# VH-VL binders against Probable Brix domain-containing ribosomal biogenesis protein, part 1

No score or structure here was measured in a lab: all are predicted.

Target 1, 155 residues: Probable Brix domain-containing ribosomal biogenesis protein, of Methanococcoides burtonii (q12zb3)
Amino acid sequence: MLITSSRKPSANTRTMCKYLASFFNCKYMTRGKMGLIDIVSLCENGLLMVVGDYHGSPGSIMFYDSHGVELLSIHLSVFYPDGYKYTPLKALEPSINGDGELFNLLSYYLDIPEGECYYDSKCLIASDDHLEFVYLDNMLFRLNIKNYRKMVMSE
Structure headers, positions and changes below count from the first letter of each chain, unless a header shows other numbers; antibody chains are not in Kabat numbers.
ipSAE, averaged over its two directions, is called F for ESMFold2-Fast, E for ESMFold2 and O for OpenDDE. V2 adds 0.75 times the mean of E and O to 0.25 times the DockQ between the complexes of E and O.
[cut] marks letters that were taken out.
The coordinates of atoms that the task and the answers printed are left out; those that the model quotes come from them. Centres of patches stay.

## First folded at step 1 (VH-VL)

Design cA03 (framework fv_daclizumab)
Fold by ESMFold2-Fast, scan of step 1:
Structure cA03 (fold): chain C 155 residues (1-155), chain A 120 residues (1-120), chain B 106 residues (1-106)
Amino acid sequence: as target 1 above (155 residues)
Amino acid sequence: QVQLVQSGAEVKKPGSSVKVSCKASGYTFTDYYMHWVRQAPGQGLEWIGYINPSGGSTEYNQKFKDKATITADESTNTAYMELSSLRSEDTAVYYCARGEYDYEWGFDYWGQGTLVTVSS
Amino acid sequence: DIQMTQSPSTLSASVGDRVTITCSASSSVSYMHWYQQKPGKAPKLLIYDASSLESGVPARFSGSGSGTEFTLTISSLQPDDFATYYCQQYDSYPLTFGQGTKVEVK
């Protein structure tokens, strides 16, 4: 997986991209003026995650396959817990726990194992209304889901 | 130089269909979504749907799901919209418009519009 | 569907005037864009993401707002600015436009 932002991201959106890359043990690449095909070519058969900005904060996450086909679009807002700051995370394999359609879609596209959250784990707790990112039993941040769409190829 | 060039005006009978084209040039066709928007005479803008030319995924305004079919031909950098079972209320100027996959960007380039007139 | 309401529907102004157009969304939206349309022409993007000026658009145009209330301002109206202006939300499908505000000569 490669993570990037929409063009001209705010500092908060860049920080979120770094945090997500650290959480998923993958690379965050600065977007600059690159178009979708340019950035997709850097994924090498991987999933592309694009974090969109909304008035200075992350407002969306969109997933594309290695050919630039849209797979999933999520509109969201970020809940920042007290003391929020970016800190690089250990390279622990993340797992996903939760319920609902968004949980199933993320489990499939991120290709991460399903499992319970433990005191020594990276765990994404997913539901249709929020995504909680938990590291060593502490919530790093929560994404509150406004809506999401699974995109399919036209028949 | 980015250009979106649409096919010419059409006059159609009720019950017929029409296929409008939008030829893109000056950029990588698969790098942007292609949206379709209509404007009835003297009225405002109404979004119909889009296609992602990379892979062909589409999204429609539910109002138009049984009316409009959007397709794209990557070999000719052309997007199409077909309207079926035409009625007089389908009389409008139909625009194609380029949009980024990131929602923070607006429609930065538009075709010149195609007038579709449905009359007996 | 998110409904977009523009105010006023029509305004009469003179060259040099400050013009303000308001757009209200029926629910909170993440992205709002503004377009200018002249008779017989396609719309032209002016402002994207509420406040970002599109390249090539004169600095007299500005946008502001968040949530449900957004504003387009023309600080000193020029002859080329008599046109109809539309807001557009890009938060959820279907994408929706305001009904338009016609800026006409006084």
Scores: ipSAE 0.006, ipTM 0.539, lowest interface PAE 11.1, mean pLDDT 87

Design cA07 (framework fv_daclizumab)
Fold by ESMFold2-Fast, scan of step 1:
Structure cA07 (fold): chain C 155 residues (1-155), chain A 122 residues (1-122), chain B 106 residues (1-106)
Amino acid sequence: as target 1 above (155 residues)
Amino acid sequence: QVQLVQSGAEVKKPGSSVKVSCKASGYTFTDYYMHWVRQAPGQGLEWIGYINPSGGSTEYNQKFKDKATITADESTNTAYMELSSLRSEDTAVYYCARDTEYYSGWEPFDYWGQGTLVTVSS
Amino acid sequence: DIQMTQSPSTLSASVGDRVTITCSASSSVSYMHWYQQKPGKAPKLLIYDASSLESGVPARFSGSGSGTEFTLTISSLQPDDFATYYCQQYDSYPLTFGQGTKVEVK
């Protein structure tokens, strides 16, 4: 998986990209002026995550396959708990827990193991309403989901 | 300068098909979704669907799933919409429109084509 | 589907008037846009995300609202502003527009 932002991202969106890259043990690639096809070529047949900037804040997360086809697009806002501060995270293997359609889609596309959240883990708790990022028994931040769409299986 | 230029007006008989084009220039075609919207004479705007030109994924208004087919040709920076089995109620101006510069798909339409009038009559 | 209802459908006004147009959504929406359309022309983006003014649009246009109720305001109507105005939600598919509000000369 490669993570990048929409073009001309705010500092808040760049920070979210770095946090997500640290959480998933993958690279954040600065977008610059590169187009979507240029970025997907750097994924080496992997998943591309694009964090969209919406007027100074992260507003979306879009997943693309190695051909630039949109697989899943999530419209969201970020909730930061009291004491929020971006710091790089240990390279623990993340797991996913939760319920609902979005949980199933994320489990499938991210290809991370499903499992319970433990005091020494990285855990994404997914539902159709929110995505909670938990690290060592503490919530790092929550993405509140406004809506999402998935790839159409046929024309 | 961003520009969307659509094909010219069409007059079609009931039961026929029509393919409308929208040629994009002034930006990277594959970086922005292209939407199609119609407007019947004297009526409001109705969303048909979109295409992501990077890879060709589409989303349709359920009302148009068996009527409209949206495609894109990245070699010519052109989006297309084909309407099949035309009926008189398909008479409308058809617009292509681009999402804004962010790649989120929940964005306003910042640039519109000039519109293509499709008239379906006996 | 999210149904968008505009009020009024037609509004008669004079140059210099303050004009307000309301858009009501059948369910809560976070992302609302406003477009202006003149006869024979494509729509033009005026306001995005309920309250952000599109580049090049005169400052007399403003938007407000959240949830299910949104308002477009023209603080002092100019001759160029006689047009039809449409709200649009993009929270869920299908994307939907209001039926339009025609602002015409009194």
Scores: ipSAE 0.007, ipTM 0.527, lowest interface PAE 11.2, mean pLDDT 85

Design cA08 (framework fv_daclizumab; at its last look DockQ between E and O 0.04; V2 from the best seeds 0.00; counts 0 for: pae O 9.9 > 2, placed apart)
Fold by OpenDDE, look of step 2:
Structure cA08 (fold): chain C 155 residues (1-155), chain A 122 residues (1-122), chain B 106 residues (1-106)
Amino acid sequence: as target 1 above (155 residues)
Amino acid sequence: QVQLVQSGAEVKKPGSSVKVSCKASGYTFTDYYMHWVRQAPGQGLEWIGYINPSGGSTEYNQKFKDKATITADESTNTAYMELSSLRSEDTAVYYCARDEWLGYDSYAMDVWGQGTLVTVSS
Amino acid sequence: DIQMTQSPSTLSASVGDRVTITCSASSSVSYMHWYQQKPGKAPKLLIYDASSLESGVPARFSGSGSGTEFTLTISSLQPDDFATYYCQQYDSYPLTFGQGTKVEVK
């Protein structure tokens, strides 16, 4: 997976991108003036995550496939328990648990194993209402889901 | 008041291009997808494509992939559709319509522009 | 592409009549919407998600159905209801509309 942002991301949005990249052990690429298709072409493993900025804060996450087709859009707000303090994470393999349609979608697209959270782990707790990112039994940040849209299939 | 206001009627010659605008007001522009739909005289509705104003992602009907280009300007809350290489068959009323996706599970087009007539004739 | 076929194409009715319009999809769809269009005007959303009434739409309008068969019903036709109605699916690209059903005065 490759993570990027909208073209003019705020500091908050960039911070979220760094957290996500660290969590999923993937690369965060600065968007700059690059078009979406250009970024997609740089994605080697077929999934692009774009974090959208909304008035100075992360406001959305959009998933695209290797062809630039939109797969899933999430409208959200971010909550940082420890503010904006970034800490590098261990290169652990993340797992996902939870329930609901969004959980199923994310489990599928992110291609990470389902599993329970334990002390020495990266764990994504997913529901239709929120995504909690847990590291070493501590919540790094929570995404409050306002709404999401799964994209229909192309024929 | 939520509304979409489109640019005025256009008369074009074959081979030329036209760009229709759709200005949104009364709501957060980036919270809704913007669709474009065509209606030829006396005919039904045809979906052309849509844009996600947040990020600029687009999806097109293959029938119009080489005909229409959809863009959006967040700074002006305006969506655009450009039609190229116009032919008489492109004569139609073109509508913009927002997609209600903030309603969690509704993908319906709940607000429409008034339509823009594009007439292609030699 | 998912083809949407409406029946009938034209319907003549009188004020007070119960009117039913059918929309058949070539494959199963989960998201079906109904629109009303009057001459020279843009379409108006009536029903979303097969059976949900759009805000401001009179209660005489209702929708039902699932899978490949959907219906729009007007319990008692009013003068303001003479128009063309369209069904639309949002399950697969390209998005497609029915050919329309014109409800005209008998």
Scores: ipSAE 0.008, ipTM 0.602, lowest interface PAE 9.9, mean pLDDT 90
Fold by ESMFold2-Fast, scan of step 1:
Structure cA08 (fold): chain C 155 residues (1-155), chain A 122 residues (1-122), chain B 106 residues (1-106)
Amino acid sequence: as target 1 above (155 residues)
Amino acid sequence: QVQLVQSGAEVKKPGSSVKVSCKASGYTFTDYYMHWVRQAPGQGLEWIGYINPSGGSTEYNQKFKDKATITADESTNTAYMELSSLRSEDTAVYYCARDEWLGYDSYAMDVWGQGTLVTVSS
Amino acid sequence: DIQMTQSPSTLSASVGDRVTITCSASSSVSYMHWYQQKPGKAPKLLIYDASSLESGVPARFSGSGSGTEFTLTISSLQPDDFATYYCQQYDSYPLTFGQGTKVEVK
């Protein structure tokens, strides 16, 4: 998976890209002037995550396959807990837990193991209403889901 | 059904202030930014600014930063725009408009209020 | 600020005519939208991102263009289409509109 931003990201959106890359143990590529097809061509394993900006904050996350086809788009807002500070995370393998359609879609596309959240883990807790990013039993931040759209290609 | 309903027409004297309201319904008010746009009689559209109803952060067109103050009340799902030190040149229809996410980093004003005519006369 | 210039400012047309309105931006724009405004009414979003039709908008409306030059076309004008049309960039702040093109009865 490669992570990048939409064009002209705010500092908050760039920081979110770095945090997500640290969480998923993957690369954040600065967008610059690259088009979607240019960036898609740089993806390992074919999945591209694009974090969109909404008036200075992260506002969306979009997933594309290796051909630039949109697989899933999520319109969201970010909740930061009290004392929030960006800090790079240990390279622990993340897992996903939760329920609902969005959990199933993310489990499928992110290719990370499904399982219980432990006191010493990185865990994404997914539901149709929110995505909670948990590290060592502490919530880093939560993405509150406004809407999502699936564009699924299945065998 | 998504609706924006604005307050009624106002007639004001030069030097006074006016506060226009925009009541939102049919969607989660705090999930979408709200724009304000004006249109002087027989003229085109001019962007004033926007507000994020979740927290109240604002952005203004520099032309209006000393004229307009945009606020929002989450408890009543209502956005407000106050105009100060009114002059005859401020006579216009004032619109509120919702910011729609179109995917990627694209946004547009998809739903508009009916407009509020503010007339400034002596 | 990005300045938007529309041409023409007014045009007279008959039902069934092909109508073309142009919009020029003072610098390159990636996000251009078109609005329709009927007398006494609020603007209505017609076309977004240069060429995408908003839901419920008739197929006779189309948009094209990139960079600094954009075009709105009505392939066969209907009575309901006599209105003023505005282009708008959503690339940078302040958001700016063209001056409008009034399509009126010939």
Scores: ipSAE 0.021, ipTM 0.652, lowest interface PAE 6.7, mean pLDDT 88
Fold by ESMFold2, look of step 2:
Structure cA08 (fold): chain C 155 residues (1-155), chain A 122 residues (1-122), chain B 106 residues (1-106)
Amino acid sequence: as target 1 above (155 residues)
Amino acid sequence: QVQLVQSGAEVKKPGSSVKVSCKASGYTFTDYYMHWVRQAPGQGLEWIGYINPSGGSTEYNQKFKDKATITADESTNTAYMELSSLRSEDTAVYYCARDEWLGYDSYAMDVWGQGTLVTVSS
Amino acid sequence: DIQMTQSPSTLSASVGDRVTITCSASSSVSYMHWYQQKPGKAPKLLIYDASSLESGVPARFSGSGSGTEFTLTISSLQPDDFATYYCQQYDSYPLTFGQGTKVEVK
C-alpha cells in the first residue's frame, strides 16, 4: 500500500498521512504537484491511499487500485482525544474488527486479518459511523464518517 | 433529505440593511462550509464568501468585504448573510450553498438553497 | 483573481444535437466544476473536477480538459437540457464563475 495526500495538504493532513503510514507499516510519499496518474504509476500493483485536505484538516480518505480506478472514497471529520500528538508507532501487524458495510470493504481492500483489539496491538475498529485507530489499547484518533461511495461490484 | 431553506423575498429602501437566513437540515451543520453566491437580474453567478459554522471563521470576496457580513448559529443550524448600505445595484437573488468534498479532493457546491430575492427600490 | 471565460455565450440547438461549451481560465486551474441552472431555480452541480459526473447526472453529459481549457459536452441534447451552464474554479479565492452559456431551443 502507498499513502499520499492531496496536492495542497495542510500540516495536519501531512501528520495524518504519517500516522496512517506508521499504523499500516507502509510508505508515505509526498504528493508535490503530481496528478493521480503520476502517483499511481509509482504504486506497483498495490493499493493507493490518498488523504484529502478540507480547509486545513484531514477530510477524506480515498482508495485506488494500481490502474487508478477509485475503489472507495470516504468523507470524514477527525476527532483527536486530549493529548493527541504524533509519535511513530511500533511496527506491530494491524488487525481490523467491527461490523457494517464499511468494515467489510476495508477488511477486503486493506487485506489485514480480522481480530479483536488486545493490550499490545494495533487495531482498526470500523463501522459505518466511525473508524477508530487503537494502539496499545488507547485510541490514537477517530474518523467520523460523513458518507462514502464504493465501486459497484459484479454479482 | 439534505436541504437548505432560505428566508423569503425582501423589498428594501436604499441605505437600509437586510439579513438573509439559510436553515440547514438532514446533515451535521458544523461539518460543512456554507457559501453565499449572488445573481443580479439577467446576470451570472458571483461568489460572496463562506463561513465555517464550527468556530465561525469566514472568507470574503474583497468586492463584498464592506457589504456583506456572514454569520452562523450552530444551535439553530442556520447561516446568515447581512447586506448593509443597500443600493439599487444590490438587487439580486442571493443563494446559500453547501461546500462538499467530491471525488479526488474536489470542493464543490453540491446543495443550494432556493434563493432569496432582495429588491432595493425607492 | 482567476477569470473564467465561457464560449459561446448563447447556443441555439435542437433535440438530438451534440452540444459543446468551452471554458477558458486566465491561469492554470486544477479544481473546475460545471453547474446547470434553469430559470427561477438554483444552480445544480453537474460535473466536478472537470470530468466526474455528479450522482444522478445522465451519461450524455461529459466533461474534459485540464490546465486552462475545459469542455462540457452533451452528446445528444434532450428537452431537459435547455438551461444555462456555468463553469467555476476552486483553485484560488475569490472563487469565480464563467459568465454562463445559455442553451436554447433552435
Scores: ipSAE 0.015, ipTM 0.605, lowest interface PAE 6.6, mean pLDDT 87
ESMFold2 (binder alone), look of step 2: mean pLDDT 91; pTM 0.943

Design cA12 (framework fv_daclizumab; at its last look DockQ between E and O 0.04; V2 from the best seeds 0.00; counts 0 for: pae E 12.5 > 2, placed apart)
Fold by ESMFold2, look of step 2:
Structure cA12 (fold): chain C 155 residues (1-155), chain A 124 residues (1-124), chain B 106 residues (1-106)
Amino acid sequence: as target 1 above (155 residues)
Amino acid sequence: QVQLVQSGAEVKKPGSSVKVSCKASGYTFTDYYMHWVRQAPGQGLEWIGYINPSGGSTEYNQKFKDKATITADESTNTAYMELSSLRSEDTAVYYCARESYDFWSGDYEAFDIWGQGTLVTVSS
Amino acid sequence: DIQMTQSPSTLSASVGDRVTITCSASSSVSYMHWYQQKPGKAPKLLIYDASSLESGVPARFSGSGSGTEFTLTISSLQPDDFATYYCQQYDSYPLTFGQGTKVEVK
C-alpha cells in the first residue's frame, strides 16, 4: 500500500501519514503537485490511501485501487491521547478486529489478518463509529467516524 | 547500495551551456523527488529546484527559473540539469540530492542521499 | 521566502567542547533539517524534523527547537566534527538553507 496526502497537507496531516505508514509497514509519498491519476500510476499494483486535511488536522481517509477507482472514503476527526508524540513503531505485522460494515470493508481492502489485540501486537480495532490504532496495548490514536461511503456493487 | 553519481567537472566559456547528469542506483528512481542545490566557491547552499521523475513535473526557485532546466530519463535512472547562458557567477559546485520518505527513520522531505557534486567553472 | 539565519557564522572549538549552533527562521516552520559538510565533500544529513537523528549519526549530535528557533548541539566535539553545518526548512518553496556555521579547530 502507498500512503499520500491531499495537495496542501498541514503538519498534523503529514504526521498522521507517517504514523499510518509506520503502523501498516508501508511507504508514505509526498503529494507535491500531482493529481490523482499521477499518484495512482506510482502505486502500480496496490492500494492507495490518501489522507485529507481539514483546517490543520486530518479530516478524511480515501482508498483507491491501482486504476484510480474510489473504493472507500471516510470522513473523520482524530483523537490523540495525552502526551501524544510520534515515534517509529516496530515492524510487527498488524491485525484487525472489530465489527460492522466498516470493519468488513477495511479487513477486505487492507488485506491484513483478523486477530485479537494482544499486549505485544499492532492492532486496528474497527467499527462504524471508531478506528482505534493500538500498539503494545496502548492506543496511539483514534479516528472518530463522521461518515463514510463505499463503492456500491449493483446486481 | 543507494548512490547518486554525477558527471565530471566542466570548464565553460561565458554564454555557453552545460548539462550535468546525476545517475541513481540502488533504489526505484521514480519513487523519489530529485533536487538540485548549488554552492558557489566559499559560500553556502542554495536550492535550485526539483523534478518528480514520474511524470516529469518540476518546481524552481524563482532565482533560477530562466537559468536552469531540470529533466529526468527513467530508462537510464538519470536526472539532468542544464544551465544556459553561463556567466562567471554561475561558477559553483552543483549537487543532486534525493528527497527522503523512509518511514522506518521517520525521515520525510529531507535530502538523505547526495551526489558527489559537479564543479562548473565559467571563465574566459 | 522563509529566511534561515544561523549563529554564529564561525566558531573555534577544541576537541571535547560542547558546541551549540542556532538557526532562526523568519516565520514559523515545522520541517527543519540539519546537514554537515566537510571541505570538498557533499553535505550529509544529520538531523531531520528538528530533533530526529539520521541513521549512522553519532549520539553526541542532538537537535532541538520549534517555531522559529532551533539548535544543533554536539555534546563532546570530536576531530571528525570540524565541518560546516547548515539548517534547512521545507515548509515552503523556495526551500532555503541557513548561511552555514563553520566549526574550526582552536
Scores: ipSAE 0.008, ipTM 0.504, lowest interface PAE 12.5, mean pLDDT 86
Fold by ESMFold2-Fast, scan of step 1:
Structure cA12 (fold): chain C 155 residues (1-155), chain A 124 residues (1-124), chain B 106 residues (1-106)
Amino acid sequence: as target 1 above (155 residues)
Amino acid sequence: QVQLVQSGAEVKKPGSSVKVSCKASGYTFTDYYMHWVRQAPGQGLEWIGYINPSGGSTEYNQKFKDKATITADESTNTAYMELSSLRSEDTAVYYCARESYDFWSGDYEAFDIWGQGTLVTVSS
Amino acid sequence: DIQMTQSPSTLSASVGDRVTITCSASSSVSYMHWYQQKPGKAPKLLIYDASSLESGVPARFSGSGSGTEFTLTISSLQPDDFATYYCQQYDSYPLTFGQGTKVEVK
């Protein structure tokens, strides 16, 4: 997986990209003026996550396959707990917990194991209403889901 | 109905200044960057610069950096471009144009909505 | 500055023709857009990011290309398509346009 932002990201959106990359143990690459196909070429055969900016904050997360095909796009807003600031995270393997369609889609695309949240874990708690990022029993931040769309395959 | 409505034609003398307005309606003014582009009679398009109405940050074509000033007034949903020290070669139609934003992709795209244009004629 | 050169500068065509316009950039670009302009009117967005069709634009318009060479194609020219077409790069500042290609009736 590679993580990048939309073009013209705010500082808050760049910080979110760094936090997500640290959480998922993957690389954040600055977008600059690169187009989708240019960025996708840098993922090789991996998943691409693009964090979109809206009014100076993260407003979307989009997932693309290795050919630049959109797999899942989420409209969201960020809830910042008191004292929010970027801090580097240990390279613990993340797990996902939760229920609902978005939980199933994220579990599948991110290819992370389903598991309970523990005092010493990285845990993504996913539902159709929110995504909570939990590290060592502390919530780092929450993404509140406004809407999402998924790839529709025709036979 | 998304629209950009520009001020009317101007006739100016060399050395004077002109300020063109661009009033936005039908969308959230601060969500989109606003660009200015000119076109001399019978010629192609030339980019002047942009403003982010939310923060007021600007970027200019170096050719226009000391000549053009782009501003925005959020209370009236209006962008402005002022040109100083006018010369005959500044005679052109001046357009404002909105930079598109695809919320699903998160990327700014192209100039999807344009003002009708303002003809500025500089003659002695 | 990235210089954009269009070919041809003028093109004569008949309704039903397949029209191809080329845009050449002086250096590699990742963001290329195409606009249509009719006399006395503001430009209208047709294609963004080389190949994406703008909403409401007829499917006979298509774009392709990467690097320094980009193409706009009109598969079956209609009377409404006689206009001047401009390419534009959004890769680096200053943003630049091609000189335009005028599509005229034969």
Scores: ipSAE 0.021, ipTM 0.627, lowest interface PAE 5.7, mean pLDDT 89
Fold by OpenDDE, look of step 2:
Structure cA12 (fold): chain C 155 residues (1-155), chain A 124 residues (1-124), chain B 106 residues (1-106)
Amino acid sequence: as target 1 above (155 residues)
Amino acid sequence: QVQLVQSGAEVKKPGSSVKVSCKASGYTFTDYYMHWVRQAPGQGLEWIGYINPSGGSTEYNQKFKDKATITADESTNTAYMELSSLRSEDTAVYYCARESYDFWSGDYEAFDIWGQGTLVTVSS
Amino acid sequence: DIQMTQSPSTLSASVGDRVTITCSASSSVSYMHWYQQKPGKAPKLLIYDASSLESGVPARFSGSGSGTEFTLTISSLQPDDFATYYCQQYDSYPLTFGQGTKVEVK
């Protein structure tokens, strides 16, 4: 997976992109003036995550396939817990758990194994209402889901 | 004033192609997705697809995947839709429409601005 | 695909009447919008997100509903309201519209 942002990301949006990249052990690419098609062409494993900036804050996550087709778009807000000092994340393989349609979609597109959170892990807890990113039993941040739209694959 | 202005009516023969244009003004072209919608005579509305003018990412209705090609030119604030291998069934009014979306409070994506429509008539 | 079914397809009414149009989705949708279209004109957005009134639209128009059932209501029909109305979902691709409801003069 490749992570990028909207063209003019705020500091908050860039920070989120860095955390996501660290969490998923993938590359964050600065958007600059690049078009999405250009960035899509750089994706080797077929998934592009675009974090959208809206008035200074992360407002969305959009997923694209290697052809630039939109797969899933999530409208969200970010919550960072108070009093937590972030440290560099270990290069652990993340797992995902949870329930709901969004969980199913993310589990499929992210291609990470399902598993329960434990002390020495990177774990994504997914529901239709929120995504919690947990590292070593500590929540790094939570994405509050406002809504989402999905691509319905036709036969 | 925010508006979309489409190219004029077209009369085409079967098997030919047509390219309809939609010029945007009054807003930042690259900030909004542009959709295309078809309406056959006396019929309802059919979604064809959209383009993100910022980068050119597209999505199509599977029904029109082999029929329509949507592009955008940022330098001229113009979106295009090309229809290939035209048949009589492709006779319709084609609309471009801007998508509005509020990332903070708007749990909606709606078509708030429409072009005036372009009639494409396919006849032998 | 999410199918959108409107009821009725045609509605005859008089000025001053209360008019209600329903839209049923084949599955639950998060985004529902309503448009008005007059002959020879492009559709016009009336209601977005099920119940939000688009700027410039008269207050006699209202929308309600959630899940799979939605309604558009005109509290007191005016001469300018005779038109065809469409519901539209933006929950899943492909985007789909209802077949339309024509409101005509009785």
Scores: ipSAE 0.023, ipTM 0.575, lowest interface PAE 5.4, mean pLDDT 90
ESMFold2 (binder alone), look of step 2: mean pLDDT 92; pTM 0.946

Design cA14 (framework fv_daclizumab)
Fold by ESMFold2-Fast, scan of step 1:
Structure cA14 (fold): chain C 155 residues (1-155), chain A 121 residues (1-121), chain B 106 residues (1-106)
Amino acid sequence: as target 1 above (155 residues)
Amino acid sequence: QVQLVQSGAEVKKPGSSVKVSCKASGYTFTDYYMHWVRQAPGQGLEWIGYINPSGGSTEYNQKFKDKATITADESTNTAYMELSSLRSEDTAVYYCATDYSEYWGYAFDYWGQGTLVTVSS
Amino acid sequence: DIQMTQSPSTLSASVGDRVTITCSASSSVSYMHWYQQKPGKAPKLLIYDASSLESGVPARFSGSGSGTEFTLTISSLQPDDFATYYCQQYDSYPLTFGQGTKVEVK
């Protein structure tokens, strides 16, 4: 997985990309002026995550395959808990827990193990209404889901 | 206010070359890709390629790779497209366009007025 | 190359009519944009990312679709809407446009 942002991301969107990269133990690559086809060429394992900016905050997350085909598009807003700030996370293998269609889609595309959240884990709790990013029993932030669109055809 | 202004119409002989200009104003020229699109009389739109004015990297439709050369001059905020070895089939209106709003895929929200290139013997 | 096929090639309509234009891609695409072009003028962006209305475009225009089939709808045709409409993909190079749909007076 490679993570990048929309072009000219706000500081909040850049911070979110860094946090997501730290959470998933993957690389955040500065977007600059690269088009979608350009950036996917740099993605070795074939999954590209693009975090979109909306009025100075993250407003979307889109997942693309190695050919630039959109797999999943999520429109969202961010809930920032008190004391929110970027801090690099330990390289623990993340797991996913939850229910619903979005949980199933993310479990499949992210290819991370399904598992319970523990005091010493990285855990993504997914539902159709929100995505909670939990590290060592503390929520880092929550993404509130406004809507999402999934791929309907593979050809 | 974003504005793209192209050079005037050209009439050229077969085998010659033509260089069309597109002067940008109202934004930071080096921050956005500049694309070129053509339209033959009575026909649809056909994408030629783009340039990133910061650094000069280009991408071409393979159909035009040996026909078109896209360049940019940061000192004048001007993009250029040169067509070589002109044939009657190259007769078309040529547009420059930019994706200023930076939507997820390239959407051309600003266009030049177009330059008619006529190739006739 | 991804081929974009629009239907119909032409349609005749009256003011107040609901107009629907379809764009079919030869393979699944993530991006689909719609443009309006009047004779002697450059194209104008109407819809980006399949369904988002460009700023300043009247609300009677809407877009829908995903994968390989996309639709542009004009809910109540106005005199200013007689024009040619093009779809465009940005999923792979080269960027490609549909052949155009001309909306003309009945």
Scores: ipSAE 0.006, ipTM 0.510, lowest interface PAE 12.0, mean pLDDT 86

